# Designs tried in a protein design chat: VHH binders against q9y6x5. Part 421

Target 1, 379 residues: q9y6x5
Amino acid sequence: LPPKLLLVSFDGFRADYLKNYEFPHLQNFIKEGVLVEHVKNVFITKTFPNHYSIVTGLYEESHGIVANSMYDAVTKKHFSDSNDKDPFWWNEAVPIWVTNQLQENRSSAAAMWPGTDVPIHDTISSYFMNYNSSVSFEERLNNITMWLNNSNPPVTFATLYWEEPDASGHKYGPEDKENMSRVLKKIDDLIGDLVQRLKMLGLWENLNVIITSDHGMTQCSQDRLINLDSCIDHSYYTLIDLSPVAAILPKINRTEVYNKLKNCSPHMNVYLKEDIPNRFYYQHNDRIQPIILVADEGWTIVLNESSQKLGDHGYDNSLPSMHPFLAAHGPAFHKGYKHSTINIVDIYPMMCHILGLKPHPNNGTFGHTKCLLVDQWCI
Short names: E, the ipSAE of ESMFold2; O, the ipSAE of OpenDDE; V2, 0.75 times the mean of E and O plus 0.25 times the DockQ between their complexes.

## First folded at step 19 (VHH)

Design hc13 (framework vhh_8dlx_2; at its last look DockQ between E and O 0.80; V2 from the best seeds 0.72)
Fold by OpenDDE, look of step 19:
Structure hc13 (fold): chain B 379 residues (1-379), chain A 118 residues (1-118)
Amino acid sequence: as target 1 above (379 residues)
Amino acid sequence: EVQLVESGGGVVQPGRSLRLSCAASGFTVSSNWMSWVRQAPGKGLEWIGDIYYGGSRFYNPSLKSLVTISRDDSTNTLYLQMNSLRAEDTAIYYCAKGKDYQIAFDIWGKGTLVTVSS
């Protein structure tokens, strides 16, 4: 039987939540599997870009999903969470569920993972749900497990996505112990639900399961705001993305716009596109705007309106607060092994290995995950 | 100290609805996998449905449209709502606490009898 893999994402699950809160179900999952304590995600540390990096092994400049909000100057198209269905945005890369179906004539399933309800390279997941945030975890879990159990050709790769604890992190801030404890308990219970359902269906012993996230969450405050309107007139530029990484499309001379913004705040770095630090791997794509503003951790870029968010993400990907974790269980993984760090792009070649797929060119390093796998040497 | 106590059973006419209760003591319902099971006369145990830790519910496909499982955390009580009852729904209804997929249940109620009769 071909190996099977379920990839689960809890959006915005910061790595150190594991240290600061109790997760009896997740800890049990980890005890019987492996844990990567910190996953260094890609810049910018946003939902769509990082989820696509997980399933492509590519930096954002390479896979083309460079933000949750994008603009293409040539086609005049816009990308947003409410407008993400155009294959134009996704076709610069090949996600693993497409590879899974095209290389091995297998089936893929998806419950609301970003990009899974879009035909990419004229291929869509064999089974998928249209994104709807109102759909319960139960329904998503039920569909995924049904497809894993009863599909022909068999589903060998599946994705499951859930919006928490991200939404709550934004609302309460990650440092709100009272509210976040409640939220994270619910997440742990849902992990319990997942495991229990898999066991009840007889899938648990043979299914590889990865539980991870796309990014963390940092505490924000009304006292840490950067108002762009105080630095530059709104008529001089178009805002493509706002905070904590603003994408600026100048309506006047780029240099003039840059000069107006470069000293706007001591808590914000302003980059011309060609001067974006190499470590971000965020330069070589036309969808990256001419000027990028990067707020310091915990600072929010605003216009005349005040921010209502007490937590946010999208900051420098070297910040620990932006890092998620990865846990895994199944026949491909060791039991009771913990690893310190990997890069988020490393997940793709690992998943390809597990599934017996030939990976597309990617930025991941298979060697970084060898210690997690029972069939590999860990040196 | 640890126990489950079902209530709400009785004689009902076909087409009627009935809600069963299961009061737990000695453990927390919301922290456990809970199930409803029934046994009709002369038949084996039939699984009705589950409610998991996070509140996810799964039902016997044969009964899904007719039953709803819920719980009240404040009263530590499990519920089974049954609608459009039929004669074939006559059974002793049990609530049970789940243990693991190997053993299934470790705590059972004594059951409550539901008789559907004209």
Scores: ipSAE 0.696, ipTM 0.883, lowest interface PAE 0.6, mean pLDDT 95
Fold by ESMFold2, look of step 19:
Structure hc13 (fold): chain B 379 residues (1-379), chain A 118 residues (1-118)
Amino acid sequence: as target 1 above (379 residues)
Amino acid sequence: EVQLVESGGGVVQPGRSLRLSCAASGFTVSSNWMSWVRQAPGKGLEWIGDIYYGGSRFYNPSLKSLVTISRDDSTNTLYLQMNSLRAEDTAIYYCAKGKDYQIAFDIWGKGTLVTVSS
């Protein structure tokens, strides 16, 4: 019987929520499996880039999904969360579900993981849901478990995506204990639903399950705004993405645009593309614009307007507030083991190992995840 | 004390709808996974469906177009809505509390009789 893996993401689940809130269902999951307390994600710490990094093992510059909003100067194409279906954007990498379902007698299933409703390298997930945020967790869970149980060829790799706690984190901010407690209790209950359903279907003992997230969330404030229109005339540039990492395409001389921006606020860093810190691995892709503005944690770049968000993400990936967690359970994983940290790109080679797949070239290090796995010597 | 009490049963005409209630005391319905089960005369127990901690619902495939499970957290009550009732739906209907992370029930209601008859 081939090994099976379910990869689950709860968007925007900050690692320290586990310490600051109660998760009886998730804690029971962790007790019988493994926990990685902090996952060091990729810059920029946004949803589309980090979900693609999980399933490709690549930095954003290498997989080509470099932000939630992108522009390609050669083709004149635009990407956004409402305009994300052109395979052009996704084809710079091969995600794990494509590799998996091209194997003999295997298929892949997806309940709304970013990219799974796009034909990447002319291959779309064998079973999938078209993205629609109005579809309930119940329906996503029902579809994914039905496909895991009843497909020919069998589904050996499945993904499940949920928008919370990210949506509520933006609305309330991570410091709103009352509202976030209610939201996170609901998330924990949904994890309970997942575990109970897998047990009811007889899948629990032989299915590997990873529960993780793409990024965290930091508190924002109306007192921490950077008004870009106060620093530079809009006619001098095209704005590709705004906050907290602005992507600036100059309309005039690049040095002139840089000089107008570099002293705009002490609470943001202004980088020419060639000067972006090497530790970001965010330089070598044509979709990265000539100038980026990186706001300090909790600061919001605006265009002469107030912000409605009380929480945000996308900041420097060294910030603990941007880090998610990873928990896992199944026959491949130890029981009751906690690990301090891995890189988010390390998840891909680990998943390939569990599934018996040859990984594509990637930036992950399998050795970083060895201690999670029963078939590996932990040294 | 911990108990489940079903109500809303009785005699109903074929083709009609009926809503059963299950009032819980001594525990919180939304903190548990809950189930509806029925037993027709001379037959074994038949699973109707479940509602889980986060509200996810799963049904017996033969019944899924005819039934809906819901709960009201403010009244700590589980519901079963049944539509287009047939004579074969005549049964004692039970609600039950599941054991966490197991395929088992630890608390059963006393049941409510539904008779579908012209």
Scores: ipSAE 0.696, ipTM 0.899, lowest interface PAE 1.3, mean pLDDT 94
ESMFold2 (binder alone), look of step 19: mean pLDDT 83; pTM 0.833

Design hc14 (framework vhh_8dlx_2; at its last look DockQ between E and O 0.95; V2 from the best seeds 0.80)
Fold by OpenDDE, look of step 19:
Structure hc14 (fold): chain B 379 residues (1-379), chain A 118 residues (1-118)
Amino acid sequence: as target 1 above (379 residues)
Amino acid sequence: EVQLVESGGGVVQPGRSLRLSCAASGFTVSSNWMSWVRQAPGKGLEWIGDIYYGGSRFYNPSLKSLVTISRDDSTNTLYLQMNSLRAEDTAIYYCAKGKDYGIAFDIWGKGTLVTVSS
């Protein structure tokens, strides 16, 4: 039988939550598998970009999902959470579930993973759920596990997505110990549900499972706001994305807009597109706007309206608060092994290896994950 | 000290509803995999449904439309709501605690008899 892989994402699960809170179910999962303590995600550290990086192995400039909100000046199209179904946005890359179906006579399944309910390169997951945040974890878990168990051709790659602890992180802030403890306990219990369900269906021993996240969460405050309206008039630009990385489309001369923003706040870096730091790998795409603003950690870019978020993400991808973790279990993985760090783009070539797929050109390094795998030499 | 005690059974007419209770002591229901199982006269054990750690519920497909499992954390009690009862639903109903990350049970109640008869 071909190898099977379930990729699970708990949105906004910051890596150090594992150190600061108790996760008996996840720890048991880790004990019987592997842990990568820190995963360096891609800039910007947002949901859609990073989830697509996981399944493509590409930086955002390469796969084309450069933010949760995007604008294409040529087609005048907009991308947002409520408008993400146009294949135009996704077709600059090939996600692994498409590869899985096209390279082999296999099926893919998806429960709410970003992009899985969109035909990409005229291919959609064999089994999928239309995104609906109101759908319970139970229903998602039930569908995924049933597809893994009963499909023909067999489902060999599946994705499962859950919106927590991200939503709660935004609401309470990651430093709210009382509320976040409650939220994270629920997450751990859901991991327990996942493991138990897999065991009950007889899938556990033969299924490779990766539990990871797209980004972390940093504490925000009403005392750390950057008001753009104080620096520039709305008539001079179009705002494509706001915080903590603002995407600015000038309506007047770009240089004039830049000059109005460059000294707006000591807690915000302003970049012309060509001056974006190379380490971000966030330059070579037309969907990246002419000017980007990057707030310092914990600072929020606002207009005249006040932000109600106590936590946020999207900041510099070198910040530990933005980093998720990766845990894995299954025949492909060692037991009881812990690894310090990998890049989020490294997950793709690893998954391709596990599934026996030829990876598309990507930015990942397979060598970074060799120590996690039983069939590889660990140098 | 560790035990499960079912209650709520009895004689009911067809078409009626019944709610069974399972009171746990010595462990926390919400922290464990819990299950309802029944045994009809002359038949083997039949799985009804489960409720897991996070509250996820899974049911026997043959019974899904007729049963609902729930729990009350404050009273440490497991419940089985049964609707539209039939004669074939006559059985001893058991609640059980599952072994963590397993497929076996480590604690059983003594059961409660449900008789569906006109």
Scores: ipSAE 0.822, ipTM 0.926, lowest interface PAE 0.5, mean pLDDT 95
Fold by ESMFold2, look of step 19:
Structure hc14 (fold): chain B 379 residues (1-379), chain A 118 residues (1-118)
Amino acid sequence: as target 1 above (379 residues)
Amino acid sequence: EVQLVESGGGVVQPGRSLRLSCAASGFTVSSNWMSWVRQAPGKGLEWIGDIYYGGSRFYNPSLKSLVTISRDDSTNTLYLQMNSLRAEDTAIYYCAKGKDYGIAFDIWGKGTLVTVSS
């Protein structure tokens, strides 16, 4: 009887791809549901932080996943995409799948969503896949739909993660129409597979489905590089993360490192931690380093003046190129409604409402998403 | 003119493998969800498996280890690979095109007979 929700992320799906490319399957999904044209994500606009913000409703400084590469000054621990399983990193928040599966007669399932293979507060998703990027979409879809259809207690909240179009966006850049058209056509076909499978299993009418993303993608170029080695010797700092937001841990006096960097490039803002703009909500966590460098859109911070990337993300979250979309379909949602924008942290309280869960304290505003929902007054 | 034409049927010994083909004309196989279905003598239709728009495949659990569905976009052809054939696999094998945004089939082939016999 409890309402069910499937949350799907296609990594790096820039909002304006919907206007610049053809998506017959996704457009049919939207036609029968709702669209939010732009989702303002959290700074920094990176994969791990934004996926955790979706499922916690928290800014990065509050949930503690502040980048894809981190160093904790208190414990001296390191986090990376190859070293992400220590619950220490994830335990500063409670993601929605933990809250969900602790309810009577409820389970959670996950196909590769960041953090779902980690025991957070000693609780791991009831059904999950260990992260492995080589696992096909077919296998992820098969597992998630099997769990939605066959589990006891029933799976009421499920997540599904796919690495595209982010991987191809980095490789080709968002302006490569020929390659990105092929990539985005494949993704639209996979959305078609998802919807068709849900229909075939009899799940489509009573399952709420959200299709969203964590960030967008901007074009990079070999003509837009910022070489840190030209401004400061490596021996003066430890590099925790590089581009487009560099995280700098000084080995010498912090003010001296700052002064060497502050005029390094007109295309980079250099912040002491206490001077990071308040609008970023990116200051009050020990994992945020004493100095950060924020490149302008399309600029790449490098050590050796070379980069293999033609597209990147992580930039200022006010940039439209960093914004994903959100589409949703199901009994909780209106049909054929379009909404201009929400904040990515607003998704969490909306999901809690749909599932009948009491949200933990968070930074989202339920009122921002009320017009998407059939049980709410929009006026 | 929309057609599905199955081929590759015939008499085959138990324990052997067989690949059936389904040539499509008048539409693109990869733009549709497609199925294989069989009918044994005196029995109803039995679903074998599907292949969807993006290539995701789903099989009848009782047949999953014995069959593989594939397609070749360059020849607009759907395939069914069957392994370890048994006498009970004797049937007429059909390919079918699904309706967009539904679960029903709108185009069927005439079928190809597979007989598993010594």
Scores: ipSAE 0.669, ipTM 0.887, lowest interface PAE 1.4, mean pLDDT 94
ESMFold2 (binder alone), look of step 19: mean pLDDT 83; pTM 0.835

Design hc15 (framework vhh_8dlx_2; at its last look DockQ between E and O 0.84; V2 from the best seeds 0.00; counts 0 for: SAP .752 > .668)
Fold by ESMFold2, look of step 19:
Structure hc15 (fold): chain B 379 residues (1-379), chain A 118 residues (1-118)
Amino acid sequence: as target 1 above (379 residues)
Amino acid sequence: EVQLVESGGGVVQPGRSLRLSCAASGFTVSSNWMSWVRQAPGKGLEWIGDIYYGGSRFYNPSLKSLVTISRDDSTNTLYLQMNSLRAEDTAIYYCAKGKDYPIAFDIWGKGTLVTVSS
């Protein structure tokens, strides 16, 4: 009777939304399970890196997905939305669905989690959807529950990804109470759909379900722009990524580029790669560029005087606005337990424990999550 | 008083389309999972499909290509669109409100008869 786990992400779900908005369906889920109020994610607090950190237990420098836009200096390859499927980018780590489906009598399923449509170490999820943001939550839910209910060998690890509230958070900003209330109510209703479907299929009592997110969202403003063109000519560097963490590849002497940027704005920190703070764990990978620019919370680095974003993420991972939550329900988890914080890299070893998998070397600490689990002594 | 009232039934020729309505009173349709079920003459109940809180829909596989469930939250009304009707679609059609716990139907409409014949 192998244990089963469904890992769900609602992208950009800031932890304090739980306190500031109503979630009747999610609150019922939490009431019969566990809540971690804040998950400290990894720097940079972007979508691809943090989703990969959840499933590998690794810091970005260790798993190699260091941003949503990347350049690899060794191979001279570029990563972007239109060039994200080359296994080269993903092969510096082994995600949990690969380890899981290589076990005897087990398979994995995926509804659009980043990386699950890529053959990582020549292994792609046993059942998967090619990423397409136009596919409805209904269709993703139908596919994932079909695979959980009907597959041979059985699906023991499954993932489900949804783009909200991230997309709306960027569009409206997290402080737009009217629009975000509507968006978050819809998400809560979709959580209700997920739980109801699992009950209808007879999966609910024996399936472990984690509902979490990759990052939060902070308010942006036209009054908080850092105009990079005011400080340095484009001819002096190649721009690999822009905001809120700009990745700068100098075309001329690195020190000269650094000197032109270091006093550009009091609301931006400029780091030579060697000087990136150790607490970011963001230094030891060739994909991290020689100079990075880190905007203060709510500030936007632009090449012109305007930005269409009203909310953004990617900032310092110590910021509460960047932190998601984690909720979980199932036979492995306590009922009605609340925990204050874990690190996002701690989720991987916990999931490996639940599934009976030997974790690969990682940066997580199993002890940080053991109080969530029924089979562990909580000190 | 909690009530479901189906309408839109009648006699229709094969190959045509028909839209059934289910007006709800005493509760909010979108706060519940809702279902359409039918019963042909001399047969048992046949599940058509469900619509959940967030609008996710699940259908009987044998009917999936022929039916669509929707709802209008502003009028508190559930709909069943049926296309390419066949003689075997002759039945009384019911809407039903699901229970959150236990899983069952706790409120049924009175039904509306659909007859598919030439």
Scores: ipSAE 0.594, ipTM 0.862, lowest interface PAE 1.8, mean pLDDT 93
Fold by OpenDDE, look of step 19:
Structure hc15 (fold): chain B 379 residues (1-379), chain A 118 residues (1-118)
Amino acid sequence: as target 1 above (379 residues)
Amino acid sequence: EVQLVESGGGVVQPGRSLRLSCAASGFTVSSNWMSWVRQAPGKGLEWIGDIYYGGSRFYNPSLKSLVTISRDDSTNTLYLQMNSLRAEDTAIYYCAKGKDYPIAFDIWGKGTLVTVSS
C-alpha cells in the first residue's frame, strides 16, 4: 500500500507557544514522533504565501503567491482573501496535491488549505471543501478522515487547515496569557480530537501526520504605529498591501515616492524592488510592487485609521516570533526525536520522499529533514 | 469516587423524544473522550456516538439523524438527546469514559433503561 500523509496547519501557531503553554495532547503526539522546534518560514510571513511554500517548496518569488493581497499590473487583476479563486495566481507553481494525483494516479483530499479549492494546472484536489471559515473543525475532520478511509483511488495525501490560533492572536495579542491560554488549550484539544479520531478509525499506525503552521505572531500596540499619511499624499500611490509589509504602486515618479517614504519612520525600512535584501528571496516576481515597506517587529503601518490588531505577522522571517513549529508522527518518522530548525521550504521534498513522488524543482533541502526519517541516515 | 451515573430513562411512546444525562464525578468530562453505548435485549453493545476533548462529535451512521451528544462543563454532565424514538431503540443506555490503549473504556455507568412502547 502506498504511504499516506496528512498535513495539518494551525494558522499562526508561534513556535515558542510550546514552551510557554501546556499542550498535553500535542506533547503526546510529539513524544511518539518528532519535533522541529523552529521552522524558518518565507518572507513575507503571511498565510497564503507560506502555506503555498509548504506545499511547493518554493520561495514566494518563485511560486507567485507573494502576499495575501496582490496586484498584477499587466492584467489589472487583484488577489485577496475574498478573491483568491483565479488559477492565474496559483499556476506559477505545482502544489504537491496536484503532483500526487498526476504522477501516481492517486487521490488527494483537502479541508480548507489555501489553494485547494482552485484548479491549478487544470487539476483540483479529488476531494475538497470550498473555503468557509464558518465550517467547524469537526466537519473538516470528519470529511478528511472519511476520505482517507473510504476513497477509491485511495487518498494518499490530505490537508487540514484551521484558522486558530491566528485569529485570536490578532485579536488578543500573543502576550495575553489569559486569553491565549484558553485559545491554545482549545487547539490542543482539537489535536486530541484529531489523534483520537485517527485511532478510532484504525488509521493512526499507518498514516503519516504532520502538524505545523505557516507563521507565528508578534505583539503589536497602539503606541507603535507608522502613519504613511504623515509622509506621503495618498494620491501619489496605490496601496496594494498594508502591514507589516506594505506594497506600494507609485502613481508618480517612483523615485519621488521613494524619497517621500525613505525617512518616514526609523522603525520601517523602505526598499526599491531591486534593493530588497537577497536573503528574503523576494525580488524576482512581477507581482512584487516597485516599492516595499517593511516595518520593524511589533510596528504597524497604518493610514488614517488606527489598527485594531493587538498581534500581527508578516515581518522579517528571521524573527523568532514569526517562526512556527513542525511535529510529525507515523511510520516514516522517528519516535522521540527533536530537531532544532529547518526551513519551511524543506517540508516539500520531505513530503515528496514520504509519498514516493518526484519533486518539482524547489528551494528545499532534503538533507535538512533526514534526521526525522527512519529510512535515512542522520549525519 | 470516580463514577458515571446515567439518568433520564423510562417508558416512552414511539415518536417521542428523550434526553439522557450522565453525571460524572472524580474526573472532568470535557477533558476526556466520552461515549454513549446501548444494549438492546438479547443483543450486543452498540456504539451510539462520541464527544472528544475539543467537542468534536461523531455518531453511529445508523443513528446520526436521531441523536445528539452534548456536554455541560459547568455541571460536568454528558447528555444524549434522542428524537423520534422507535421500538427498536429500547435498550439500556450507558455512558462511558474513553481510555487510550490498551483499554477503550475505563469507566462505565450502570446504565439507564429506555423502553419505547405504545
Scores: ipSAE 0.872, ipTM 0.946, lowest interface PAE 0.4, mean pLDDT 95
ESMFold2 (binder alone), look of step 19: mean pLDDT 84; pTM 0.840

